# Designs tried in a protein design chat: VH-VL binders against f1miw6. Part 11

Target 1, 251 residues: f1miw6
Amino acid sequence: MPHFAKPLLRNIITRNLFNSIKKKQCLQYLQTLRTLQYDGFTTVYFGETDIPESLVTGEDFSDGYYMPTPTWCVVHAGGSQGWVPWKYRMFLRDELCIKQEDNLFFEFCDVVKKAYGKCAIVVKERRRQDATRPKEGKETEAQAHVPSVVNLTSVTCCPEVAKSYGHKLLTLPSPYNYLNPLDSAWSSLKWFIINNRKEFCLQSVDGVYSYQYILFSDLISKGIERINLSKWRTITTKVRRWENYYLGKLS
Short names: E, the ipSAE of ESMFold2; O, the ipSAE of OpenDDE; V2, 0.75 times the mean of E and O plus 0.25 times the DockQ between their complexes.

## First folded at step 1 (VH-VL)

Design x07 (framework fv_traxivitug; at its last look DockQ between E and O 0.03; V2 from the best seeds 0.00; counts 0 for: pae O 10.8 > 2, placed apart)
Fold by ESMFold2-Fast, scan of step 1:
Structure x07 (fold): chain C 251 residues (1-251), chain A 121 residues (1-121), chain B 107 residues (1-107)
Amino acid sequence: as target 1 above (251 residues)
Amino acid sequence: QVQLVESGGTLVQPGGSLRLSCAASGFTFSDYWMTWVRQAPGKGLEWVANIKQDGSETYYVDSVRGRFTISRDNAKNSLFLQMNSLRPEDTAVYFCARDRYYDSSGPFDYWGQGTLVTVSS
Amino acid sequence: QSVLTQPPSVSVAPGKTARITCGGDNIGSYSVHWYQQKPGQAPILVVYDDSDRPSGIPERFSGSNSGNTATLTISRVEAGDEADYYCQVWDSSSDYVFGGGTKVTVL
């Protein structure tokens, strides 16, 4: 749609937003979500974001040669009730296959059931990373029908596991990322990191490398807690208004 | 303290070219999306262009697309706007500004004092 | 697409409250930012994300945003608040959109 707002994050700019198949997927997602909410399900948005170490250190390319920097994947969930009472996870991308735990999603489902009862767990649609797109970034109707990856790179989200706890796992279709309040939360986290990193030294003390991880985790934790319940209510209220708008436009 | 200082504004004839520069200091320049905003004499603010941290993405208002090129040199903490095929309606004070949010689309929290470009014969 | 409508001018007496409106279709779903610009000076961000204030901006400045109208409220107005005020949103189809500006005169 021409009148399409994506404040704070510019994840997708492509004309995929006007694809008729994606519009129908969005309508189906919204109708399913509203039905679950009517049936007493608590909506929880589960997602991840990448934090490159250069964002924390403030290093630039002044020596004229690009050197890739390690990237950390941060995983958390939230909604109108604030951040879920689940300990967020942080994984080094290069070690993700080794440190990823098969039972992490079980733990997540158990925690949110204990806190909220039955939940509608919303995960952003992600194409397989090995999937290629046209050079212009355009997606055809045929490509829109290929199976989407329904798991995060850090956590395998199994629909059967969610169901065993009474939850429903929903996929928010790409490119409608502005319907995901978590994207606004991630933007706020990255802003906090940039503006507070000088208070956190990532250098080893006494040659202990694990000290750098502790300082980095502390910075991330403080950035996350800055997004309080009031902020989450504001973010989710705007998402709800966009949901209402698209339910009217896509019907 | 954060400072942005624009330079390069001058009188140019219609159809001419001009390059504006913005010197940044007091923050890690390479962490921010940067933007150009213009203001015609006695008129309101109009966004012109923005550029991602590493220069890999650039966006323009329709009226300047294909004529203006935004670029940056992170080693020199500098932002540029190359303006070609200038028109009288491009006459404005051009401000350099910083996007508050890492993923862009945020408010512009720091602005330079602006540099005046006059396109007239 | 979002056309942001501001009144061209607002007059207010010292110590009173000035309200500057920003009208737009479904603007309550956008994050609205407000800038103050004095003659010959660069704009200064005074309110962002509807109601948040940057460090250094007095509490007299506040904002709200609902339905089709966003409002910048300046309480206990001072002579130094005399300026042009601009609202701004981001929209994926038009990118950054500014209102036409409101000149606040303190009489």
Scores: ipSAE 0.057, ipTM 0.634, lowest interface PAE 6.5, mean pLDDT 80
Fold by OpenDDE, look of step 2:
Structure x07 (fold): chain C 251 residues (1-251), chain A 121 residues (1-121), chain B 107 residues (1-107)
Amino acid sequence: as target 1 above (251 residues)
Amino acid sequence: QVQLVESGGTLVQPGGSLRLSCAASGFTFSDYWMTWVRQAPGKGLEWVANIKQDGSETYYVDSVRGRFTISRDNAKNSLFLQMNSLRPEDTAVYFCARDRYYDSSGPFDYWGQGTLVTVSS
Amino acid sequence: QSVLTQPPSVSVAPGKTARITCGGDNIGSYSVHWYQQKPGQAPILVVYDDSDRPSGIPERFSGSNSGNTATLTISRVEAGDEADYYCQVWDSSSDYVFGGGTKVTVL
């Protein structure tokens, strides 16, 4: 049985990684990040991961019918000092729950300001699934349009909001998502879910029916807690090495 | 200089067990995904298994799943492949290889010279 | 399962250009890597990420990838280029996938 979990645990580097434009964007990101770090900004990575319910339940969709199962979105942040002292959020994403939490980013910015001072907040670029092949149109000087707003699935990250708290919002180019330590953290979380979900299962017998319940909140909480400071340091150190590698390669 | 040196390959009977080792040097072993790739005599390359930096994730080709176990000792800069229930079709040169990228999406940039495993009655 | 298709053999005269193709469905969306393997030796990475070269690999080696075909190009072929060449991709459903290999013979 193809272990359906594999695609969820790995970051795929696509051809787009090698586009000259994306390389330039990566270099700009890295240079900016380093500059901010030297300027005393604390780097924090703010992001989300999707956890399909099937990952939790262990349902095998081998029959290729991608039935859209409810997906949980976990939002959290981390840095070199571990998880940000901010309570992670979980959102159920279904056809009915498309509401973005506009205030969540404000809350986050306030918390990190109090905890760390001025921060470089790094978020992943949203993979535009539908980006139609840009027609080969005119080399208009890709002015690095700092997007006025970076929309996560559940959270809107506004550079102006970040700025109002003394922070800087940075967007990590999508092909280089593996330079975000959260990616490793999320992989670890998903691995934990897959391997420990049975331990968080409760059985209830009601007359004729037997029910199995998964303590999802506890499962996620324990998964998050498992990523301790030592693990974060390891992850961030490795990311830093790769950043340095790319800085050297792309300069 | 990056070096990978495989060992442990020998002749074994069908149903037997064998443990392969790969000694790594010249780089920070714990920073890289490590992989076993095999090549049957006169055949092409086949990925067998890989393991994450911290050993928390392992993946296998279907044909060896349940029979082979990849592991690593970062303190000893060593990669291992425990092979159980060996079959004649497992006969191959087994290569240790380093994945170039952090997320195991990259090429294998360094290879050992390989160790021959022969499964025959 | 993603199947990478390579021609079994390519013959080229010295000084000429060899082109080795790797076919796959939408392979252009993947990063393709190429390995050279000489008899009795371990594979050597010669091109990675479609077109990048490892340090120490001659500029004669180049790669491209678009649509359903990736190509390794060896310009100014030398006798020492005679080897088996393998393309490789990572696929979420099949993990690491190698082509069947192409034997390049220098005539």
Scores: ipSAE 0.000, ipTM 0.491, lowest interface PAE 10.8, mean pLDDT 85
Fold by ESMFold2, look of step 2:
Structure x07 (fold): chain C 251 residues (1-251), chain A 121 residues (1-121), chain B 107 residues (1-107)
Amino acid sequence: as target 1 above (251 residues)
Amino acid sequence: QVQLVESGGTLVQPGGSLRLSCAASGFTFSDYWMTWVRQAPGKGLEWVANIKQDGSETYYVDSVRGRFTISRDNAKNSLFLQMNSLRPEDTAVYFCARDRYYDSSGPFDYWGQGTLVTVSS
Amino acid sequence: QSVLTQPPSVSVAPGKTARITCGGDNIGSYSVHWYQQKPGQAPILVVYDDSDRPSGIPERFSGSNSGNTATLTISRVEAGDEADYYCQVWDSSSDYVFGGGTKVTVL
């Protein structure tokens, strides 16, 4: 019996030139996830996304080369229960900042243990770095940083930390991004930013980054709030249907 | 303000070739997946092809695979569609469209006005 | 063959509600986007991700998606809403599918 979802999924697999090693990793991931779910683990997707400052400001870079601008990193988590009851983190990526990898993941594991009990914590496989970015660019005058925060470049998730709280850390294989509902949440956030940024940049700022940070934080907070429990249930339900299809097809 | 301007549409004979261009302005072009969507006269919308922000991935609807090539020049903020072995069924207005930031999931939030390609003997 | 089925036309009196359906097997598993297109013009996004509105789209445009049917609802229809409306889904390998379109006529 043909239907819309089934033919598209087969086409996706053939178009992506599926790698045998990545197929095996995906099946192992899905089988482990289902076992944990059967054993009463709550599934939680933990991750980060990058928001370059240009996405927020809307500044045009069509003048012949890219200007270097700061990139913000947002770290959060969610699942079929919505966003976890954990305040997302927002960092400015900067080579001058001290990296705080272990503290954040430790805190996260404690919070989700208290909220949900034992969790299957899913993180995406780290993508290879993009080497196509411009090496040199026309620089705008550097925006002043208000020295009030320590910015992180990346978050490291340690399996032993997760185990110490009774959790299990799972890695989602790189080619299967549509099995990560957090990616849909990040896309919705970026969409909200693009469509609403002017409303949050109306207040005048005379070279004070802290005031712009306040408006930026409000924009991000509002965008995250728009991804409510109903939205989370929709995207996790869609992911679970894709998972079931892959388990039947790939097993 | 975001602008997308297509050009290059004209009358061509079956089996001929044509190259469409789309000039982008008002946004950081190299941060977005870009897409071609076509619409035959009096018909609905049909996706044709898209391309990743760095140009490293391209995808095509089955009916044009092997005949059309999508490309981009991020230094010139330009998107292209090379159309070879044109058929009468390729007759359409071709729209340039912007996808989400660093994403190919849709929706398309900005569209050009389109350029008409007519394939007729 | 992936098909999204829309009625070819819908007629609605001014001030009333238009409902435009988009049928697909298990479409509730996909994020559905809706576009408005007036003759000779490019499409405009009116609803995305089933039920979200872009900035500048009136709240009288709303959407839902469940089971085998997604619906675009236009409350308090105005003459300016007369247009073709397309639903669209995304396959994760960047394969986009559009419905056949629905012409909304304001009596």
Scores: ipSAE 0.058, ipTM 0.589, lowest interface PAE 7.6, mean pLDDT 78
ESMFold2 (binder alone), look of step 2: mean pLDDT 92; pTM 0.938

Design x08 (framework fv_traxivitug)
Fold by ESMFold2-Fast, scan of step 1:
Structure x08 (fold): chain C 251 residues (1-251), chain A 122 residues (1-122), chain B 107 residues (1-107)
Amino acid sequence: as target 1 above (251 residues)
Amino acid sequence: QVQLVESGGTLVQPGGSLRLSCAASGFTFSSYWMTWVRQAPGKGLEWVANIKQDGSEKYYVDSVRGRFTISRDNAKNSLFLQMNSLRPEDTAVYFCARDLWFGELLPYFDYWGQGTLVTVSS
Amino acid sequence: QSVLTQPPSVSVAPGKTARITCGGDNIGSKSVHWYQQKPGQAPILVVYDDSDRPSGIPERFSGSNSGNTATLTISRVEAGDEADYYCQVWDTSSDHLFGGGTKVTVL
């Protein structure tokens, strides 16, 4: 039947429109960022990552007992200048829906203003799921969600607050993850944890597994400190090459 | 220490269905993204699908999207791939692998199973 | 279309150095990972994040990634290094992209 072709065409049109929109968003983001850099803004990437405690203590569990573990959200920021001179934060994931600190972003903006002057603060677009090729759908979700107000699950990032300190808040579009140097920094942190966790491993006691409490924050702190200025410069150089690539492809 | 053991591979008619399983041991399965990668006879590796720690996010290569479903059972340390509407070009050894994604990592696969052969033929 | 290009084969004498290239548009901006696969076996990660080695992988394995070419280098090649080698990147669609593979033969 002829009408069966109409739904397929509409699905293709919807997907192509979505892809076009995301490409335009990325191009706009890159053009805005380059303009701000030209105008003397320092680029700072602000973000979060999840560290489950089982990443540290649970890999050797093998007796068939399932043990759920807490997950910690680590919040920090960095760029070509290294980690920002701001104390990183850790939040227990299960508590984030109950307790969010609005004043934390004010403190952050003040700290980077004093350290670098006016900054272009880049945060990832908040997304519930990462879909590579979206199908036909509506935009009703956009009415319920305002990513520019809460771009992280742990910290409310308000454009008006950033502006009051002379900063600009930019949202990095979701499918362009290589444009965020924090992803590489978080990779290094998690790999440090994996390689250094055995000194805090689970022990077998009288035929049953037990584990000791560790100073989890100490391990995280050591991992963050290992991502030095030299590594940040390497990471941000790769991001710059990705930006040039996308500027060429998204024309 | 880390072990991944695939099972379920067999001969299936075109258009048929098959469910693959992967049994994980030696690590905290619920803390890792998991991935299926396939290899057609005499060909290279091709990523098929991956799944987040809690099962909330799933991604697929275009050629299998809508036909394959990845799932996991963390209580049983098991990963699954439900394969529907199978085609001759789906013939391959299917590997499960531990995926160092964690949401922000640039992902790679640090441990792999030995694979299970799926043959789609009349 | 972005594609990772590897030479189909590389021949090397024992004790010499093998170099396996992985070509891609602006691949130097991506993190490249390398896997070794012997006949009838699962792949094994030998280099991750361009140049880092997993615990247990000999120092003879090293990697680099710049411009349009990533390279896996195997120094002082041994007969046991004979295998297929694959490069892999994560592309921006959350899809994993593998190179076509390179068969290293130790003559």
Scores: ipSAE 0.013, ipTM 0.556, lowest interface PAE 8.4, mean pLDDT 78

Design x09 (framework fv_traxivitug)
Fold by ESMFold2-Fast, scan of step 1:
Structure x09 (fold): chain C 251 residues (1-251), chain A 126 residues (1-126), chain B 107 residues (1-107)
Amino acid sequence: as target 1 above (251 residues)
Amino acid sequence: QVQLVESGGTLVQPGGSLRLSCAASGFTFSSYWMTWVRQAPGKGLEWVANIKQDGSEKYYVDSVRGRFTISRDNAKNSLFLQMNSLRPEDTAVYFCARDTVTYYYGSGTYYYFDYWGQGTLVTVSS
Amino acid sequence: QSVLTQPPSVSVAPGKTARITCGGDNIGSKSVHWYQQKPGQAPILVVYDDSDRPSGIPERFSGSNSGNTATLTISRVEAGDEADYYCQVWDSSSDHVFGGGTKVTVL
């Protein structure tokens, strides 16, 4: 038995059912993705990653008594074609993002349509998704669906918006996030930050807050640029090999 | 082999009540949204109600809201429609259908009816 | 949005192509599904998500959807294709909405 909470028999059965459901969802995801690829859709992975300021400054919180560090959210997308030719977004988690999160997704869908044609857009499974059920109130105001539980810092990816540009939106079930090449790109970005953050560690310069943001965004931009087309092709090839393995094992 | 079999349709007087049943087999019933669709004699299809996998969410067309109640028994693989305060305009063949509204791969826009029962006729007349 | 318009009937000669339209405001932003219903029978799904076919549906059936019009196309029509055809969409205000239906007659 592991040194952690031991579930009751009912909880073990529930967990086994949950694992079975997620396995079936993963298989359906993979089969759908392959069908779309066969039909000429370009696969793009859309998502975000959190970069705590402590990762940039190199502060050690191993004793656990420090306050949580501010966290930056980076939103981008990529695939075997490299990063999409879309200006990535970066914002502080504790600040309001856009009040119309779906406006970013509208722009994104238009950009990838112009760059690649029809796309299979892959996003991570949302915590809660109620966007597809009837709403009370005026329908004329809302053309895009939003999840019932929306973090103002997250971009709402509406399947109907994607479809209006000729795209298909797919959700990769958690815990199968390792089948998302974007997560590998994010790991490479964070590794770049760790190896290059020494250039960011400057002594105080007259209240520094805005200056730190400029340096931070520069570091992030350089890290993103370092994940070039060649690196993306390597990452996506590895993911495709894993996908083929699991399709063969689960089919 | 997916099968849906409706039952319970009969002649009923205006203002009366009736309960329809749908027996499902050949698939994991508890994993799918289910729906009722009706068709008046010689007319088109009209969605009536749908119900989430666990019964936690139920939706109705405006004309039946407050009069009809959709429910399910996952242990018995059965779907129900309780019809109260029946009106002549409720006369129709009622179809049970499997609704693809499921979180399977989270697309959210592939809401369609892939399997249908043969239907059961409800006649509301004096 | 909440109303789908289909022609009440379409006549087509055997071996020719039938086209059934489904009109709706901004219907191209929605997924359109098509059902075939023969007299005295339950509807059968023939096209889903605009253009995909279920297993067992002949490739003669195809679909498209853009702007304000979705279209079901039946190529090389056979006598057995004579039926009523319904389009269907989902939206957040109306849930499932069906078109009025189109009677396809093969003459």
Scores: ipSAE 0.000, ipTM 0.433, lowest interface PAE 14.3, mean pLDDT 77

Design x10 (framework fv_traxivitug)
Fold by ESMFold2-Fast, scan of step 1:
Structure x10 (fold): chain C 251 residues (1-251), chain A 121 residues (1-121), chain B 107 residues (1-107)
Amino acid sequence: as target 1 above (251 residues)
Amino acid sequence: QVQLVESGGTLVQPGGSLRLSCAASGFTFSSYWMTWVRQAPGKGLEWVANIKEDGSEKYYVDSVRGRFTISRDNAKNSLFLQMNSLRPEDTAVYFCARDSTVTTFYYFDYWGQGTLVTVSS
Amino acid sequence: QSVLTQPPSVSVAPGKTARITCGGDNIGSESVHWYQQKPGQAPILVVYYDSDRPSGIPERFSGSNSGNTATLTISRVEAGDEADYYCQVWDSSSDYVFGGGTKVTVL
C-alpha cells in the first residue's frame, strides 16, 4: 500500500492545472471552429485508426505464445455530409516511415475543395506527456506540444498545404476525443469487423499474403460503407450538442 | 469463443482481505482494457475498476480507491482485484468484463459469470 | 456527477412494444449502451452506441438517444425478453455510469 508525501500533493496540483489548461484549449478550439462554420467553411474530420490483423482473424495467443501481429493503419475523413468522396487509404504500420506518400494530403485537399469548397479540416492533437513517463529523445522546448504542430503517423498534414487550397487546419485538443465524430465511426467499423469476420475468413492459399490483404480490405470497405449518411448525421449531431453545452457553460 | 472465468469469492469478516482472479481465453488478452463490475444482492450494476492493456493506467470508483488494487498478468491472461479493508457494503457478485476502450464510446462486450463476495454485518 | 434515471419497472403484453427510458442531462450528446440481465446470469450487451446491435441480437431490439432521454425499444416482445435492463454511459471524468435498472415483466 503506498504512503502519501508532500511530492504527491505537487503532482495533484500539476494535474489540476493541466486539466484547466486543456479546458481553455478546448474552448479556444470550439470558438475557432464555430467562427469558421459561420464563415461558410465545411467541417471535415480527418484521421486514422489502427486495425491489427488479430482483430480480423480472431487468433488467440493466450497459450503462452507471443507473435507480433501486423497492424494496418486506415486513413479516412468524414462529417455531417457523410464520408468524403475520397478513397480511404490503408498502410502497414511497419512500413509507414519508409513508404509515406508526401502528396497524399495535397490530393485530399484538392478533392474536398472540389466537393465542398473551403473546409475546416480537424485533426487530433498528439497526446501530451503530463503525469505520464516521458520518452527519452532529443525533445526540446522548440519541439514541445505546440497547438500549431500537427503530425499523424501515416500522413503529414501541413497547414500551409491546406491554406493553399483555401482550407483551415484545426487541432482538436486531447483528451477531448469524444468531440471527434470520426472516432465514433471507427468504433462502428471495429465492431462490424468483430461481428462479421467469420464471413471473411483469412485462410492459407497460394500467395497467402496478397489473398489475405484482398479479403481484409473487402471487410474494411464493407464496414466503412455501413456507416452511411444517416449514421454520420446522428454522430455529428451528438458531437454538436456536446460542443454547444461546453460553449454555453464555459464561455 | 471468448471466455472469462472469475474465482476467489468467499465469506470474509469486516476488515479482512481477499484477492479475486479472472482467467481469460479466446482472445488476445494483452490488447484489451479489462474491468471489474459488481452487483450487490438485489441491486444494480456498479463499475469498480478498470486497467489499461499494458497496466500503465488504472481507474477506480471513489468508494474503493485506496482499498482495492486492480492488476493483470498478460503472460498468464489473468486479471486480479486485491480487496483490502473490506466493508459490509462491498458484499456483491463481482464480474470480470472486457472493455472496448479502443473506441470513443466505452462499453463491455463480454462478461464472466461472476464470483460472490460476502462481507458479514 | 452524471446520474442516469431509469423507471424501476415496465410491464408489457406479449407481442406489444416495450420502451425503457434512460434520463440524463444532455444525454443525447453521449453514447448509450444497453445490457440485458436475467436472474442468476451475467449481463449481455444488447445495444451499443445508441442503436447498434451485436451479432446474435434480434432486430426487434433498437435504441435511440436525443435531448435528455435515451430509449431502448423492444418490439414484438417475447416471454424470453423478461429481464432487468441497464443503460450505461462513459463520463468525461473517465468513469462508467450505469442506470439503476428496469425490470421488464411480460404479462
Scores: ipSAE 0.005, ipTM 0.446, lowest interface PAE 13.0, mean pLDDT 77

Design x11 (framework fv_traxivitug)
Fold by ESMFold2-Fast, scan of step 1:
Structure x11 (fold): chain C 251 residues (1-251), chain A 122 residues (1-122), chain B 107 residues (1-107)
Amino acid sequence: as target 1 above (251 residues)
Amino acid sequence: QVQLVESGGTLVQPGGSLRLSCAASGFTFSSYWMTWVRQAPGKGLEWVANIKQDGSETYYVDSVRGRFTISRDNAKNSLFLQMNSLRPEDTAVYFCAREYSTGWYTVYFDYWGQGTLVTVSS
Amino acid sequence: QSVLTQPPSVSVAPGKTARITCGGDNIGSKSVHWYQQKPGQAPILVVYDDSDRPSGIPERFSGSNSGNTATLTISRVEAGDEADYYCQVWDSSTDHVFGGGTKVTVL
């Protein structure tokens, strides 16, 4: 979904997402998060987003006329304090299976410890390939996993590493991604790209398309900077009001 | 760049039926939720219906539920609104619009068509 | 359940500032978007997510949203700003909700 027409929150809450176990997992997540916040933990949301180069150029290559566009994976974290004072990372997606930097999470934990003290680090639940029809589940034998490790596609997030810095690692259940303010930040970044991408418009020269000029990293950086402290405070305030609503439904 | 063109609006009698079409171009139609918004003469904007990218989910304002059906044909970049059991209060300009989200709480319409007028009267 | 209230009209002199309010219960917890509609034309997005502007919209347009009131502010108003302005929010119980609209007249 390159242009991010999200499912309506109404659909998520009221119709197609009723799953009793995931709802209970979400309430348990919220209770744990609130307990940590009351104990003085700073909440930081850590995650990634994919930015296809076609989002920058504005061309639709899905007809097969052009080869598939490279996709970049951007990794960052933020919260009510704004973006964390950690240098965001960007990886070419076709290199992620061989260039995953395991030490990045150690560096991240150290940086946020120095900036905020003990943190509750929230990551999104990883999609599982073996979540296909249960009758055929045996075909997923090759997807062996480390049970206690949470993996982004670009970074391995180890609970034991977080704990060694005094942090707690929390997993937000996948149906409730709307409780992750980082997803709103990513959507704002992609909207900024769409509205400011004219410098990267493809042009035909001798029947061959080429980029006008390569300022991709500068465009991404400007988009990230556009999501300032004020915007983060607004987003996290809205998320907190929804969290309070769900917690109020508990009892 | 992005273009949305509505068609099908005409005069119909109460109890009649009408099908509206919206032709989309300049973007990947199958990647967006699409919506119909109407505006009665001299009145404000009112959301009517929306449809998910793959057509798997559709939502309607209460006053049209059971009478209107929103659908799409992604192969033809077209959005439709089938209107049945039309009432005088359905008289309005019907706009096709593209939904865009910058977050779970943030859904707006970044591009609109020019609208097509539906008049329901005897 | 959500209801958005806008003043039916606002009059402003050229070069002055127009302020259009959008009132709603706890509207500060939602993202407010603003549309401009000129006679016989489709609406166009002028402010989204409370305070952001699309490319091509002049810096004279700005927005804010807190508590029970969102505001669209048009500075250094020009004759071409005469239009109807609508606020809009997404609500989980009602889907999309529009305000009643405000006619801005430049005198």
Scores: ipSAE 0.020, ipTM 0.589, lowest interface PAE 7.6, mean pLDDT 79

